VHH binders against Mechanosensory abnormality protein 6 (mec-6). Designs and how they scored, part 18

Target 1, 343 residues: Mechanosensory abnormality protein 6 (mec-6), of Caenorhabditis elegans (o01811)
Amino acid sequence: DLNKRVYNHTPGPCRVLTDNYKGTAGMTYVESQKRVYITLGYGRAHDLKTKTGIAFYKTNRTDGRSQQEMYDLIEMTINWNGYEYKKEFIPTGIDSYSSSNGRVLLYVINAHPNHQCIHFFQIVESSKLNHRKAICDPSFSSLQDIAVVGPDRLFVTNMAAFGRGWAQILEFSLQTGQGAVYYYDGSKLSTAASSLIAPTGIGYDAKRRILYVGSMIRESIFAYKVAKDTTLELLYEMMLLTSPIGVFVESKTGDIWIAAHPVIHESAWHYTHPENQNIHSPSQILRIRIQEEGNSWVTTEPYANDGATISASSSVVFTDEQMLIGSSFGRLLHCDLTHSYIT
Short names: E, the ipSAE of ESMFold2; O, the ipSAE of ESMFold2 at other seeds; V2, 0.75 times the mean of E and O plus 0.25 times the DockQ between their complexes.

## First folded at step 4 (VHH)

Design u05 (from d01 with S50Y S57Y N59Y; framework vhh_8emy_2)
Fold by ESMFold2-Fast, scan of step 4:
Structure u05 (fold): chain B 343 residues (1-343), chain A 120 residues (1-120)
Amino acid sequence: as target 1 above (343 residues)
Amino acid sequence: QVQLQESGGGLVQPGSSLRLSCAASGFTFSSYAMHWVRQAPGKGPEWVSYISGSGGYTYYATSVKGRFSISRDNPSKTLYLQMNSLRPEDSAVYYCAKDFSYYDSSGYYRGQGTQVTVSS
């Protein structure tokens, strides 16, 4: 007898912040502002009526908001500065860079199949984004996530040779290893790692100079040491027995938070029928703490759901005893952490 | 009403070349990536090659790299596969396929195929 079900549990009280958007696929935390920026509307990949954008959520509970406003998302106004293809914006992966002078830069993946790009924004006047530039390289076929290492310097994952569709399913079935990690140095794009099988979430630990790259098909996380010249050295592979989608590195502890799809074929079925609100695919959040000597780690599961509350979790942020969970299929959860699963 | 018609297959000797063609209709050809997929006798389908809508990006299966070349002529709505240095292992029915559209939930489309037999 095999039990293939997820056991539902939460780390504390949770609430749904929004269910009005079809897709909350990516998140980044800006500590200096006490804000999480969230990409909205990934469902536009399947439904042209879906609105897309970027919003922020304030994590500071003491900033004078009313009770009605405390859990609201605030949409950003985007100044595209004449960018021609703004209607083809399907934002997914996002990361940020905060400078010592208060300047905040956002880097956002556009996952549109015909216009896969990375968009560079600057936050201005609290709720406005100025578009600075876009990188649209012919090698971009299935961009997933961004890890920023400095101003306009970033790593990005490209999951597969083919975009979302039957050819990508065939590619994964053959396990040909056509995924890559690219590096942008502010001027030029280069390949940092190649021959990867379905790389997804990516996160950078600046203190330890370690880059973590999830592999959906291998069900693992690769840990790379980032050299001074930004070349990558593979240190080890952590097996998860679940498909990592989103990666978040907690600055204070170095803990690795993973948004995962525990039953990948159910998530794949949901992606073929994204309009069907009766389909629920499981969600799972893992927290990994690497021991001081780097030769072992502890994995815990702060959150799991059968998909009824949130399907196919794709992003996670943790700060100030608060956890936010996003999904490509919508909903955004806010959970207060009342206890730690890390010893 | 998406239609794909492959042609150019046949019986050839090892080391020979063949050029396959695929005539497309019923969609805006230049807006979609295209693929070549093959199925050998008694085996499952194997992906062979990819070309982006503009033709700017191409990929090949390891088994055909350096021997096969994919191209397209968007004005004539035709996809091509130039096959050089053919081996008995290349014997298969070759299909061209229209890639999936995120805005088109109808899924993928492929043609009826063209038989390639490499035998001495």
Scores: ipSAE 0.000, ipTM 0.175, lowest interface PAE 16.4, mean pLDDT 80

Design u06 (from d01 with S57F N59Y F100W D104E; framework vhh_8emy_2)
Fold by ESMFold2-Fast, scan of step 4:
Structure u06 (fold): chain B 343 residues (1-343), chain A 120 residues (1-120)
Amino acid sequence: as target 1 above (343 residues)
Amino acid sequence: QVQLQESGGGLVQPGSSLRLSCAASGFTFSSYAMHWVRQAPGKGPEWVSSISGSGGFTYYATSVKGRFSISRDNPSKTLYLQMNSLRPEDSAVYYCAKDWSYYESSGYYRGQGTQVTVSS
């Protein structure tokens, strides 16, 4: 809705965790470490102070909360292991795989305007990333998000045939359905779903073997059953009155958390002027609980903001009654959840 | 009543080291993250480094990373900034701050500051 408005509200007390980044576009939660890994600097403003990289935030409540944690992020040191494309790293979408022996692998989209790749890292010595490999397929024109299903096995969304610009705007206005979900099996890239309209966030429920894919233009979430051979069967489409951008599946409940752009024309305007700190576009977080074997669902809105506190929310993680919200344009927001989920 | 007092600044040659101190009073020091911010003449304030209340987490501006180290001694209620390999562009008044906010500049640095001048 072109005239849709948001009413500002929070699920509990919120604070800004970082001020020197122009983007916090992607997040992944590693339960075994009680850490959220965050991609930094996607919305660069050609500012010498703009940081790019990956950092982590600890979610353990016994570490202390309140004002003492307002800016507590630890940057990861990246060992590129001789990889030559390290010179311009603009990390966005991220997901992780934790093995039973404590090994943690990170998969990160590099949203370089001319060459989009997915980089494969291993966490070593707590605060270091060793680069293992990259996949840089010619079909990667507008990568958005990653859902890991096993070691070096992942689904990835490609939103459009064209990158940001007039051609992508025309593609969306004509609704030609040139978006896709790709699957990488550790050696080969294949198309898992095609003819999609602006697929964005993606999340995987390993217990139920369901893959959730957001569609920005349709304002919906597609739910696919993932077969043992990784082929996708569409189960249902959940209509939202908002544009989903980021998707997070809560392992404990199977709840789907969505970072959304409730007024799409305002976020589209913001994306054409990412360097302008005076432009604010609204943010919205939804929590969806699937009921009756997918025949119904309950949607709640834990957070909404007119954009002044955080613009165009693009990622969300929920764990230990804490919610983190990121944006391609900056700000990392931490909220404590004080209200219980009723259903 | 919150009070922060910076010290340790001075005039040094490029490549030199300085250790800044900030003595805090009027609040429970270990319960608050602490920050160093700097301001050069005619320029706006620049965030330099942050440390959590416990000291377990630290973060640095790209311009100082690898050269500066932030630390705290909670029993003595003192914040430190160890500055190594100083450069002329590090010349500024350095302020100790609690509750620093990028969006709300007023009140985010509270002490009188300590002048650091790096000149040949």
Scores: ipSAE 0.000, ipTM 0.102, lowest interface PAE 22.0, mean pLDDT 78

Design v02 (from d02, 19 letters changed; framework vhh_7nfr_2)
Fold by ESMFold2-Fast, scan of step 4:
Structure v02 (fold): chain B 343 residues (1-343), chain A 122 residues (1-122)
Amino acid sequence: as target 1 above (343 residues)
Amino acid sequence: QVQLQESGGGLVQPGGSLRLSCAASGFTFDDYAMSWVRQAPGEGREWVSSISWSSGDIYYADSVKGRFTIARDNVKNTLYLLMDSLKSDDTAVYYCAKDLYGWEPLTEYDYWGQGTQVTVSS
């Protein structure tokens, strides 16, 4: 709807953690380390001078840091082990696996326009990533997000047949359903769901064994039951009246956090003109709680902005009454929640 | 507790075959690369073979390439070494080892099994 308006509000005090990177498109939370890992520099797709990388943000507040240092990002050093030239690294979607023995594996989408891959990293020491392998399938045209279900076992969304640009906008306008969810079992890639319209964010609830897949164009979330053989059974579709982009599942509650584009024509315009500093597109964060009875839910909106503070929110993480919001167009926001209880 | 238990060693004639097994418990087996390392009498430890968690990456020492095959069964939490065309130089205690740093061969190992003796002699 061309007449949609966003009413600015925050759940508590917010601050911008970084303006140095032109993109903070993806985030994953590693509870065992009290860290959020963040992909940086999506703006490199349009400006080769843009720095890219992966950083972490500490969520614990008891480690003796100054107030300024508490809000700093710490960049990871990447050991590529002879793989991929780093100038072609445009990290976006990210998810993690934490083993019972403290090993942490990161899975990162490289959204390079000509060569999309998923890179497999191992965290070594405090701030080092060792590259283990990559999967680069010809079907990877517009990878968006990853949901890890086990060590090197993951679901991934592919939004459209074409990458970001005018061809993809035309594809969405025609609603041809060229999107898919792929599954990787550690050795083989397969199609878990097909004929989807613009699948975006994906998140997995391990306790309920439910996979949530956002659809940007349908303005909805699909909930799938994951069977023992990783076959997906559609349970229901949650209509949101907003375009979901990023999905985060809160492990303690099963609450679904969504980074959304509430005015899709403005974010679509922004994606076709990413170099234009005068374009701002709205941001919105939703929190959804599934009710005890079947497929009913309660939705709240902890955050909304007209795009001046942060444009086109693409990722969200919630932990310890703290919310982090990222965007493909830059800025990373940290908000403290004044009241987090939902009923 | 992390535990690695090797079996399948024994006395075999030159040119013979043996299959070693390593039963793993107390950790998530499919999170780790696994290796076989041997120690001949009076020698230091020699790396033999490594396999990544998924079996996607497999490496062999030059001395065993084409004769030995490493495999794993993540459902049974078991590592295997199939040894063909055995030579007197293959006489050693064979150890199962869990790699600390993923799939990378010749790295540090968290845990070592008790070992299984392989003797190749006429």
Scores: ipSAE 0.000, ipTM 0.184, lowest interface PAE 14.6, mean pLDDT 80

Design v03 (from d02, 21 letters changed; framework vhh_8fcz_2)
Fold by ESMFold2-Fast, scan of step 4:
Structure v03 (fold): chain B 343 residues (1-343), chain A 122 residues (1-122)
Amino acid sequence: as target 1 above (343 residues)
Amino acid sequence: QVQLVESGGGLVQPGGSLRLSCAASGFTFDDYAMNWVRQPPGKGLEWVSGISWSSGEITYADSVEGRFTIIRDNDKKMVYLQMTSLKTEDTAVYYCAKDLYGWEPLTEYDYEGQGTQVTVSS
């Protein structure tokens, strides 16, 4: 729907945490630390003034900080441990693994146009990352998002055979299904699902062992059962009537949170001109609750915006009645949830 | 609570063989890499071998490469160390160690076992 309109609304009061950070494309929630880790810098590939890196945001309301300090991002220092990445670090997709003893591992997509990798980090001290390794595979043409299923074990979406540009637009128009989900078992990369049309956000429900994969072009979410040998069985496809970009699974409820582009031709234009700060593409957040053992679901829309507040939302996390919304093109929103939605 | 129980140690002659076993409980065994580490008399801990959760990655210390084989059985929640061509320098208490991470980082172990003594003497 080329003329689709969104009606602006919020689930409660929202704040823009900062206009200084661009490319808040990916987020992961670490419950044990009460922190959301956020990737910064998608715009760096086109605008060298854009800061790149990883920061965290504290969701803890009881740590005695001033109200001003409560909304600040804290930048992480990266120790590369002698790893010499010869290209710009442009972090986008991110996910985490928390061990029972409080150790946290981060997995981060480096979306460099000519050399895409996934970097493996360990969180040390309060604000430091130690680089552990990277996987760089020739098949990594358009990495989007990561779902961690265990320590150094992850699924990753690869959206298309071509990177962003005219060739990718032609690929999507022909619907050739060049997208895939790869699986890394700690040592070897394999193809977990193939012939997919524009797979984007990915999230894992560990309690139910279900992997959710968004399809931007199909405007749907695929639900896969993850077998004991990590093979995927397609259970169902949920139609959204909007393009999913980011997927977050709420651990307590199994609710699926989707950051979506409701007007895809506008967001596609923005992706071809990411350096232009004046482009505004609509943003939409959905919350999906699965019912009747997957035979039905309830979809609510806690947030929608015409793009003026946040353009083309690409990531969402929800915790402690708080919602964070990120975008590849900048701005980071914090919204407090009221009791108007599924809580 | 994590429990690792080592067995199979003993006295052997130089050139002999032993198979060590480690029974794991109290955690999701298939989610972690497993290691063997040893402590020779009067020395610090020495890493011997590691195996990823899937057995897809296996590594050995230079001192044991070609002589020792690490194996895991996820159905039985067991890790084994098959030792051949044993040398007097292999004399140590051997510990089974659960990796803090899913694989490879060799300096961060959770181990709770009492170990199993291996003595190589003529």
Scores: ipSAE 0.000, ipTM 0.185, lowest interface PAE 14.1, mean pLDDT 79

Design v05 (from d02 with L100G T107D; framework vhh_8emy_2)
Fold by ESMFold2-Fast, scan of step 4:
Formats: structure tokens, C-alpha cells, sequence
Structure v05 (fold): chain B 343 residues (1-343), chain A 122 residues (1-122)
């Protein structure tokens, strides 16, 4: 809607973190470490000197850090183990798997426009990533997000048949539905769902075995039942009336958190002029609670902003009454939730 | 210094076939999606077909779907358009175009070739 307006509000006190990092497009939460791992990549689009990488933010407020230090991002050191990647490392989508023995595995999309890969890392020591392998399939044209279902087993969304460029714009204009969800079983890649229209964020509820997939253009979330053989059965489609970009599933409740672009044409304009710091596009966070075994749901809006505080929200994590919001255009927002009750 | 050189056009009768080629230089061909675009006399440019860097994804305009086939050979840096069952309405100058990507503004859609004339007439 061209006349759509955002009503600015917050769920509690919020603070802008770390203006020094450009682009915070992806986040994953590792509960055992009380850390959110954040991909730093989009800044390359408007400033080739902008550093890309992976950093973490500590959600534990009981450590002895000064108040100023409590809000800093800590950059990870990457050990590539001799892996020579010919393209620029532009990390975006990220997810994690924590094993029972304390090992943490990270899976990261390298969003090079025409040669996209998923990199497999292991967290070692406090701030080091060991590269284990990469999968670089010719079908990886526009990877968006990852949902890990086990060690080296994951679903990944591919938004469009073409990467970012005019071919992708033509694809969306033709509405050919060439988006997909791929599944990697540790050795082989397969297509789990096809003919999708601009799939974006993806999240997995391990307790209920439900996979949630956002569709940017349909302005909805698809819910799939994941069978034991990892085949997907569509259960329902939840209409949002906004474009979902990032999806986070809260493990304890099964609540679905969505980072959304409420005015998609403004976000699209911002992506064409990322170097202009005076352009702001709106941000919106939704929280969805499924009711009556999927027959209904309650949607609340904990956060909305006209873009001045944070533009084009792309990722969200919620833990311990804290909400973190990331954006492809930078800034990381931390909010304390004063009210967690949504029903 | 993107250079695209089209060839393979000509005058043919309805129902005939032609294979167009586009030789690319001045950029890393393997990193870009490629397009065929045509312009008929007195009409604006019309997109015909697109192919991804890996050939994993291909799209066609509805007017040519089932008759035309786009392909690429990355080692030789060449884009092809196989045109079958040609119709008078396919008469146009055919242009090879490099897609923009990533760090380039989305409005940088380039028609860099000189074009090759295809005329379908008896």
C-alpha cells in the first residue's frame, strides 16, 4: 500500500547498539553460551572498505563488564583451514546447532550475488570459528535463510531463480514462482518444496516438527509438517499483510517472531541507494502464537518504527524478555520487554 | 569496458530456424546472468529470455516460450539463442545484455551489444 503508515512504538526500553558495524542481516541464538551470533555483510554494497564477518553479542547481564562494554559486539576470528574461496565473503543468513556434548556448529550463507555457498563452521574457544566445509550448488541463486534440524542437516530458502539484479526483478514481475526450499542431509542436496513465490525467512520448531517459511510477495508464512524422512506437508498459510524477511522460533513457547518490511516499495528503494544515509525504510516485528492446534493464531506487534531508529528490519531474536533486531542497513537494536503476555 | 558482440541474424522465411550467438568480453562472464532483448521497428525493447550464471535458471517471454531456447557456454564466454518456428512478429534487432548484480544499482541494466537483425519474411 503506498499510503501505509507505521505507528512508532516499542515493547519497553530500547537502545541502539554498535553503529560501528554496517549490516546485521542475520542472527542466531546459542542458549548454552547466552550469545547471539550476528552476520556483518551488507555494508559492502555501499562502502567497499566496510569489513564483513561474524560477531557475537552477549545476552548475559551478570558478567563483570562495564556498562559501556555490555553493549559491544565481539568479532569472531575465522580459521579457514586452507579453504580458498574465490569470491568475497558476504555472510547473511545464519543458524546454529548445539550438540549434547557442548559443541556448537554454525551454518552461514555467503550471499555473493552469482556464486552462493553455505559455509559450515565449528565454534572453538571463546571467539574462533573453524571452517569445516562448504556447499556451493549451481541452484543457489538467491539464498535467504537457514533452519537447522540436526548436525549438518538443514533447510535453506532460495528466494528466486536469479540473483540480485535485473533478471530477478523480471522474475518477480512475471510471477513465475521459481523460489524453493532445499534440504541438505549431510551429503546430498534435494528440493523440499518448489514453485514458491519469494520465500525468505525460515525457522524450525523441533518439538512440534513444524517448519515456518516466509513469503515476501504473498505477505504470509507457510507452516509445514516435517515428516521423519524430512518431506514437507503444508499445514496452513498465515496471512500477515506485511512482508516477512526474518523468522525466529522461540524454543520454549513455539512462538514465531518475524522481522518484516511493512512498506516493501520503500525497502526496495533503499536497497537501490544503500549509500544514502538519509534514506529510511520502515521496520516491524511481529510475534505470533499458534492456537487450537494450528486452527487459529494471535498476532501482536511488539515493535514498529518509521525507519529513523532502524531501517528495514531483517532479523530478530527473542530470549529472556530481551529482543534483538538486525537490519541489512546497519544498527542492532536491543529492547527489554516489559510485557511478555500476548494472550 | 563490457563488450558484447551478437551474430547469427539474417533474412529467413516463416517456420525457419536461426541460432544467435553473443561473444562476451571485458567482464567475468561466469559471474553474471545474461539476457536476450529484441526491438522491433517502431516498438520499444522487449525482453525475450534470461539465463543464470550456472544455466540452472532460465526464463522466457510468453511470446517465445516453447519455440526459443537460451543457453550459454562459460568456457568460451558465449551466449546463444536457438530460435525455432520463426514468425513474422519475431522480426527485430536482437541484443545481448549483461545483467547487473550485487553492488551495482538495480537501474544499471545494460544493452551493450550492437545487435543482430532478424527478419522473418517471404
Amino acid sequence: as target 1 above (343 residues)
Amino acid sequence: QVQLQESGGGLVQPGSSLRLSCAASGFTFDDYAMHWVRQAPGKGPEWVSSISWSSGSINYATSVKGRFSISRDNPSKTLYLQMNSLRPEDSAVYYCAKDGYGWEPLDEYDYRGQGTQVTVSS
Scores: ipSAE 0.081, ipTM 0.578, lowest interface PAE 6.5, mean pLDDT 82

## First folded at step 5 (VHH)

Design B_k1 (from e04, 17 letters changed; framework vhh_3k1k_2; at its last look DockQ between E and O 0.01; V2 from the best seeds 0.00; counts 0 for: pae E 21.9 > 2, unsure alone 64.7 < 65, placed apart)
Fold by ESMFold2 at other seeds, look of step 5:
Structure B_k1 (fold): chain B 343 residues (1-343), chain A 121 residues (1-121)
Amino acid sequence: as target 1 above (343 residues)
Amino acid sequence: QVQLVESGGALVQPGGSLRLSCAASGFTFSSYWMNWYRQAPGKEREWVAGIKQSGSEKTYEDSVKGRFTISRDDARNTVYLQMNSLKPEDTAVYYCARDRYSYGLEEFDYWGQGTQVTVSS
């Protein structure tokens, strides 16, 4: 990264869906409902004043809503069912499971510095969440993202052995590989991969049983085969030459969407000073189409911004010719895909 | 000691109607989703219908939408399946199942013994 320059472009018309929260860090698409669920308020983990919560965007543009209503976000109400630590909730990584009987479950990473947990929710009614349980293992120091492979069966990335401070900086600079992917089988937590260098975004291709894990420091995506016993076999590394933060896998095509930070030290500066509106971090979205697994793929760049419109892109969802971009401390962006060079 | 007991299965003519019942005991019935499944001879077990806590939402497999209605009576700890416009393809053993509230697995933690429904001339 000696002197990178980001040239702004979009895949089509874009608009801001919300600017009311300090952070729209994580997103998941629930196809059975035609909804994108968004986690709100990650900035609270960095001492910004913001409300936290979960909302959704309806992707169906032909469901009879007016033009004013079609871009609305609907906030979820959480029934915590007596959970003692509900005030220590800073949602970020999120994924879902839809069963054939219409039940939809949400799994959310809590990024609160003192309460790193995986929260299990059930969607009830149209806009309510019932809290089912939390897993708050002592090994959770810097949870980043989550990928669901079955009901209550999930992988989660833990970026570093130390969650903050000089120890974490030293850990990254020495490339000691203290990150991990943990697996929860519905009863027990185990280590699925260890000695990883700053794992971040994670996405699962259920049809091919391939788990994609981003490495912020290596600027790469690692592809793992998920065995029947859920052990991970490393297949290959895709070097991106940009820092992947969020990973989204299209269920139909297996195409991989990456929210990335092309200038990593500007991103680091932005994370250190998220309250300073003069400090920006570029945002980049990549789309990767696998032509031959492990051997060849085509990469396109549907979106890039120098940080003025949206800084530090952290998540991406693509569906129905629509793209949503979340950010760690800022706004949620929606774009229509109209340019043919994207596909 | 969770128990689910299905009843109401019978032989009926095509186009006929039948109401299945499932009596539940040994757990707080109103706190759980309840489902009906069926298994035809030589086929895998398939989901038919589900109903959320307190009857707030009902869901159906596409082939039975508009013909079957699931309901529940929390006072009697019973879930029902009203089956109308029955076809020979509906011939199966029907099972009620309690959903795993805490785990969300597609497999359910308790099943009834099943009740036979046969649709034939």
Scores: ipSAE 0.000, ipTM 0.238, lowest interface PAE 16.3, mean pLDDT 83
Fold by ESMFold2, look of step 5:
Formats: C-alpha cells, structure tokens, sequence
Structure B_k1 (fold): chain B 343 residues (1-343), chain A 121 residues (1-121)
C-alpha cells in the first residue's frame, strides 16, 4: 500500500536499552536463565561503521539489582577456538536450546554478505560463548532467521535466490518463489520447503509442533505442521496486510508476536540508504492469538511507530509483561505492557 | 574435489542453434544453484543464465531471454544451455559455475575450463 499511514502508539512506558550499535536485529529468550540475548551490529553488512557482537538483557526485575542496573545490557565474550573467519561475523537471526542438565546452546546466523553461515555456540561462565562449529553451505545466499527444534536441529529461512542487486529487485517484483526453508538435522542440511516468496522470520511452537514462516512480499504468515520426521505440511496462511520480518512464539500460550514493516516502499529506501537519518522505515509489532487452529485468530497491535523512534523493527520478544523490539540498523527498545486493551 | 566440465562449444552460423553441457562432480549437485557465464575477448566475464535447485526457477540476462534455455538433470549431475537464434555477439567462452554467493569471504566461484562458442561473420 503506497498511501499507508502509521499511527504511533505504545503498550506502556518505553525506553531505549541501547543506541550504541547500528542494528539490534535478532533476539531470543532463554527462560531457564531469564535472559534475552540480542545480536548487535547488522548495519556492518550494509557498510555502516559499528561494533558487532552478542549481549543479553536480564528480565528478572526482582533479583536485587539497583534501579540503574535493571536496564543494562551485558556483552558476551566470544571464544572462537581458532575459527579462521571470526572478523567476518555479523550476527542476526538467533535462537537457543536449553537441556535438562543446564547446558544452553545458542545458534546464530552470520549475515556477512560473503560468509553466510550458521554459528553454533555454547554459553559458559555466565557471559562467555564457546564457538563449536559453523555451517556455511553454498546454498545460503540470504539467510534471515532461525528456529531451533532440538539440540543442533534447526530450520533456517533463505529469503531469495539472489542476495543483492538488480536481480533480487526483479525477483521480488515478479513474486517468483525462489526462497526456501532449510533443515539441519545435526549432520546434514536438506530443503524443508521450497519455492517460497521472500521468507523472513521463523518461529516454532514446540507444544503444537507448528512452524510459522513469514513472507515479506505476500504479507503473510504461513503455518506448517512439523512431522516427526521433520517434513513440513502446509496448514494455512494468515494474511497480515503488513510485511513480517521477525516472529516470536510464546511457549505457554502459543501466541505469535510479529515484528513487521507496514510501509514496504519506505523499508526499501531505508535498507538501501541506512546511513541517511532522514530516511525512516515504520516499525510495527503485532500479536496474534489463535482462537481456532487454522480457522480464526485475533490480531492486535501493541506497538507502532512512524520510524522516528525506531525504524525497521526486525525482532520482538515478550516475557514477564515486558516487550523488547530490535531493529535492522538502529536502537533496541524496551516497553512495559500496561494497557491490555491495546496489546 | 569440485569439478565442472563443459562441452558442446562449436562454430555455427548466425541464426543457428547449439546445446552446451556441464558435467558436475565432487559435490551434492541437486543442492546447488547452477549458472552459465560467458567471456568475450577483451570483455569482463558476464552472467548469462541461472537455475535454482531441482529446476524450480530459471533466470536469464535480458539479451538472451527467449533465445537461451537453461535446464538441469539432477540424476546425471548435468546442467545444459540450449542456445537458439545465435548472433555474432554471442561469441564467447562459456563457463558453467556453481553459485558464488554461498562461499564466504573469498570469491569461490567454481568454474569449468570453458567451452568456445563462435558465431561466424
């Protein structure tokens, strides 16, 4: 929609957790630790000067920290274990797996244009990551997001056959299905879904075994049943009338949170000129509550901004009446949810 | 080791047809996008056509649309380029290539040795 307007609103008081990085693109919630892990520095993939890394936010507000400390981010130290391409690390999509023995694994997409990979980490010593391995398959051209279904078992979205340039622009304009969802089973990579139109965010509901995949161009979320053998069966499409970029699934309720770009042509300008402070991309957060699987759902809009406060929202996490919003090239936002009729 | 072997290049007259083949080995062929490139004397190598995994999508440079057709046979690990209505401007060495976007920092375009196509006049 070329004439779409965005009306700013929030679900409650909001604040900036960090403005020190050009991009806070991906987030995952680790319930066992009460931490949200955030990937930092996506803008480096678009030639912005920025530090890259991974940090976490502690969601427990009653753990004895002072008022000044409650909103701190804690940066992780990465032990690369001799990995040759560590300087080419631009983290974006992220997800985690927590085992019963307390071991926590972290899986991170590297969005470096020339080093598209999935990096496997173990969280150790509270704030350290040990690099375990990388998967850098030649089919990875435009990795976007990742959903973990078990230890070292994961789905990833690859948005387009062409990762950049006029060829990608033509691909999107024709709405040809050249995107895919890949599955890694712990040893080999396979294609789980093909011929997808610009797949972006991906989220997994483990209780229901449903994988949700966003399509930027179709402005929809596709729901797939994940069979025991990990094959995907398309169940239905939820049309959103906005471009989904990030997907977060609440483990208890199955509610689906979407970080979306409501004005796609402004997003296109923002992505091609991320350094221009006068070019904004509106940010939108949706919450979908499924009433009847496949037949009915209720959509609310907890957050919307015309891009002045936060542009190009790319990720969202909701936990403990707190919402965090990450962005492709900008700041990380935290909101308290205090107005339930808006959420 | 990754190996790509092109064949089928020849001398043809304008308006003629030619079919190029590229036999691939050393990797899981069905999992990769495949491309054809060409390089005329004194010019930079340019992309001609590409084909996605399992043949699901085919793309072409504007100058060859409607004349060239890319295809693949995953059972034989082979990609083809059918070239019809050939013009003198199509004269070049044609290279089969595996997709370079997925190879990290270095430009690891896996190329064959090329096959010469010459359109007289």
Amino acid sequence: as target 1 above (343 residues)
Amino acid sequence: QVQLVESGGALVQPGGSLRLSCAASGFTFSSYWMNWYRQAPGKEREWVAGIKQSGSEKTYEDSVKGRFTISRDDARNTVYLQMNSLKPEDTAVYYCARDRYSYGLEEFDYWGQGTQVTVSS
Scores: ipSAE 0.000, ipTM 0.114, lowest interface PAE 21.9, mean pLDDT 83
ESMFold2 (binder alone), look of step 5: mean pLDDT 80; pTM 0.813

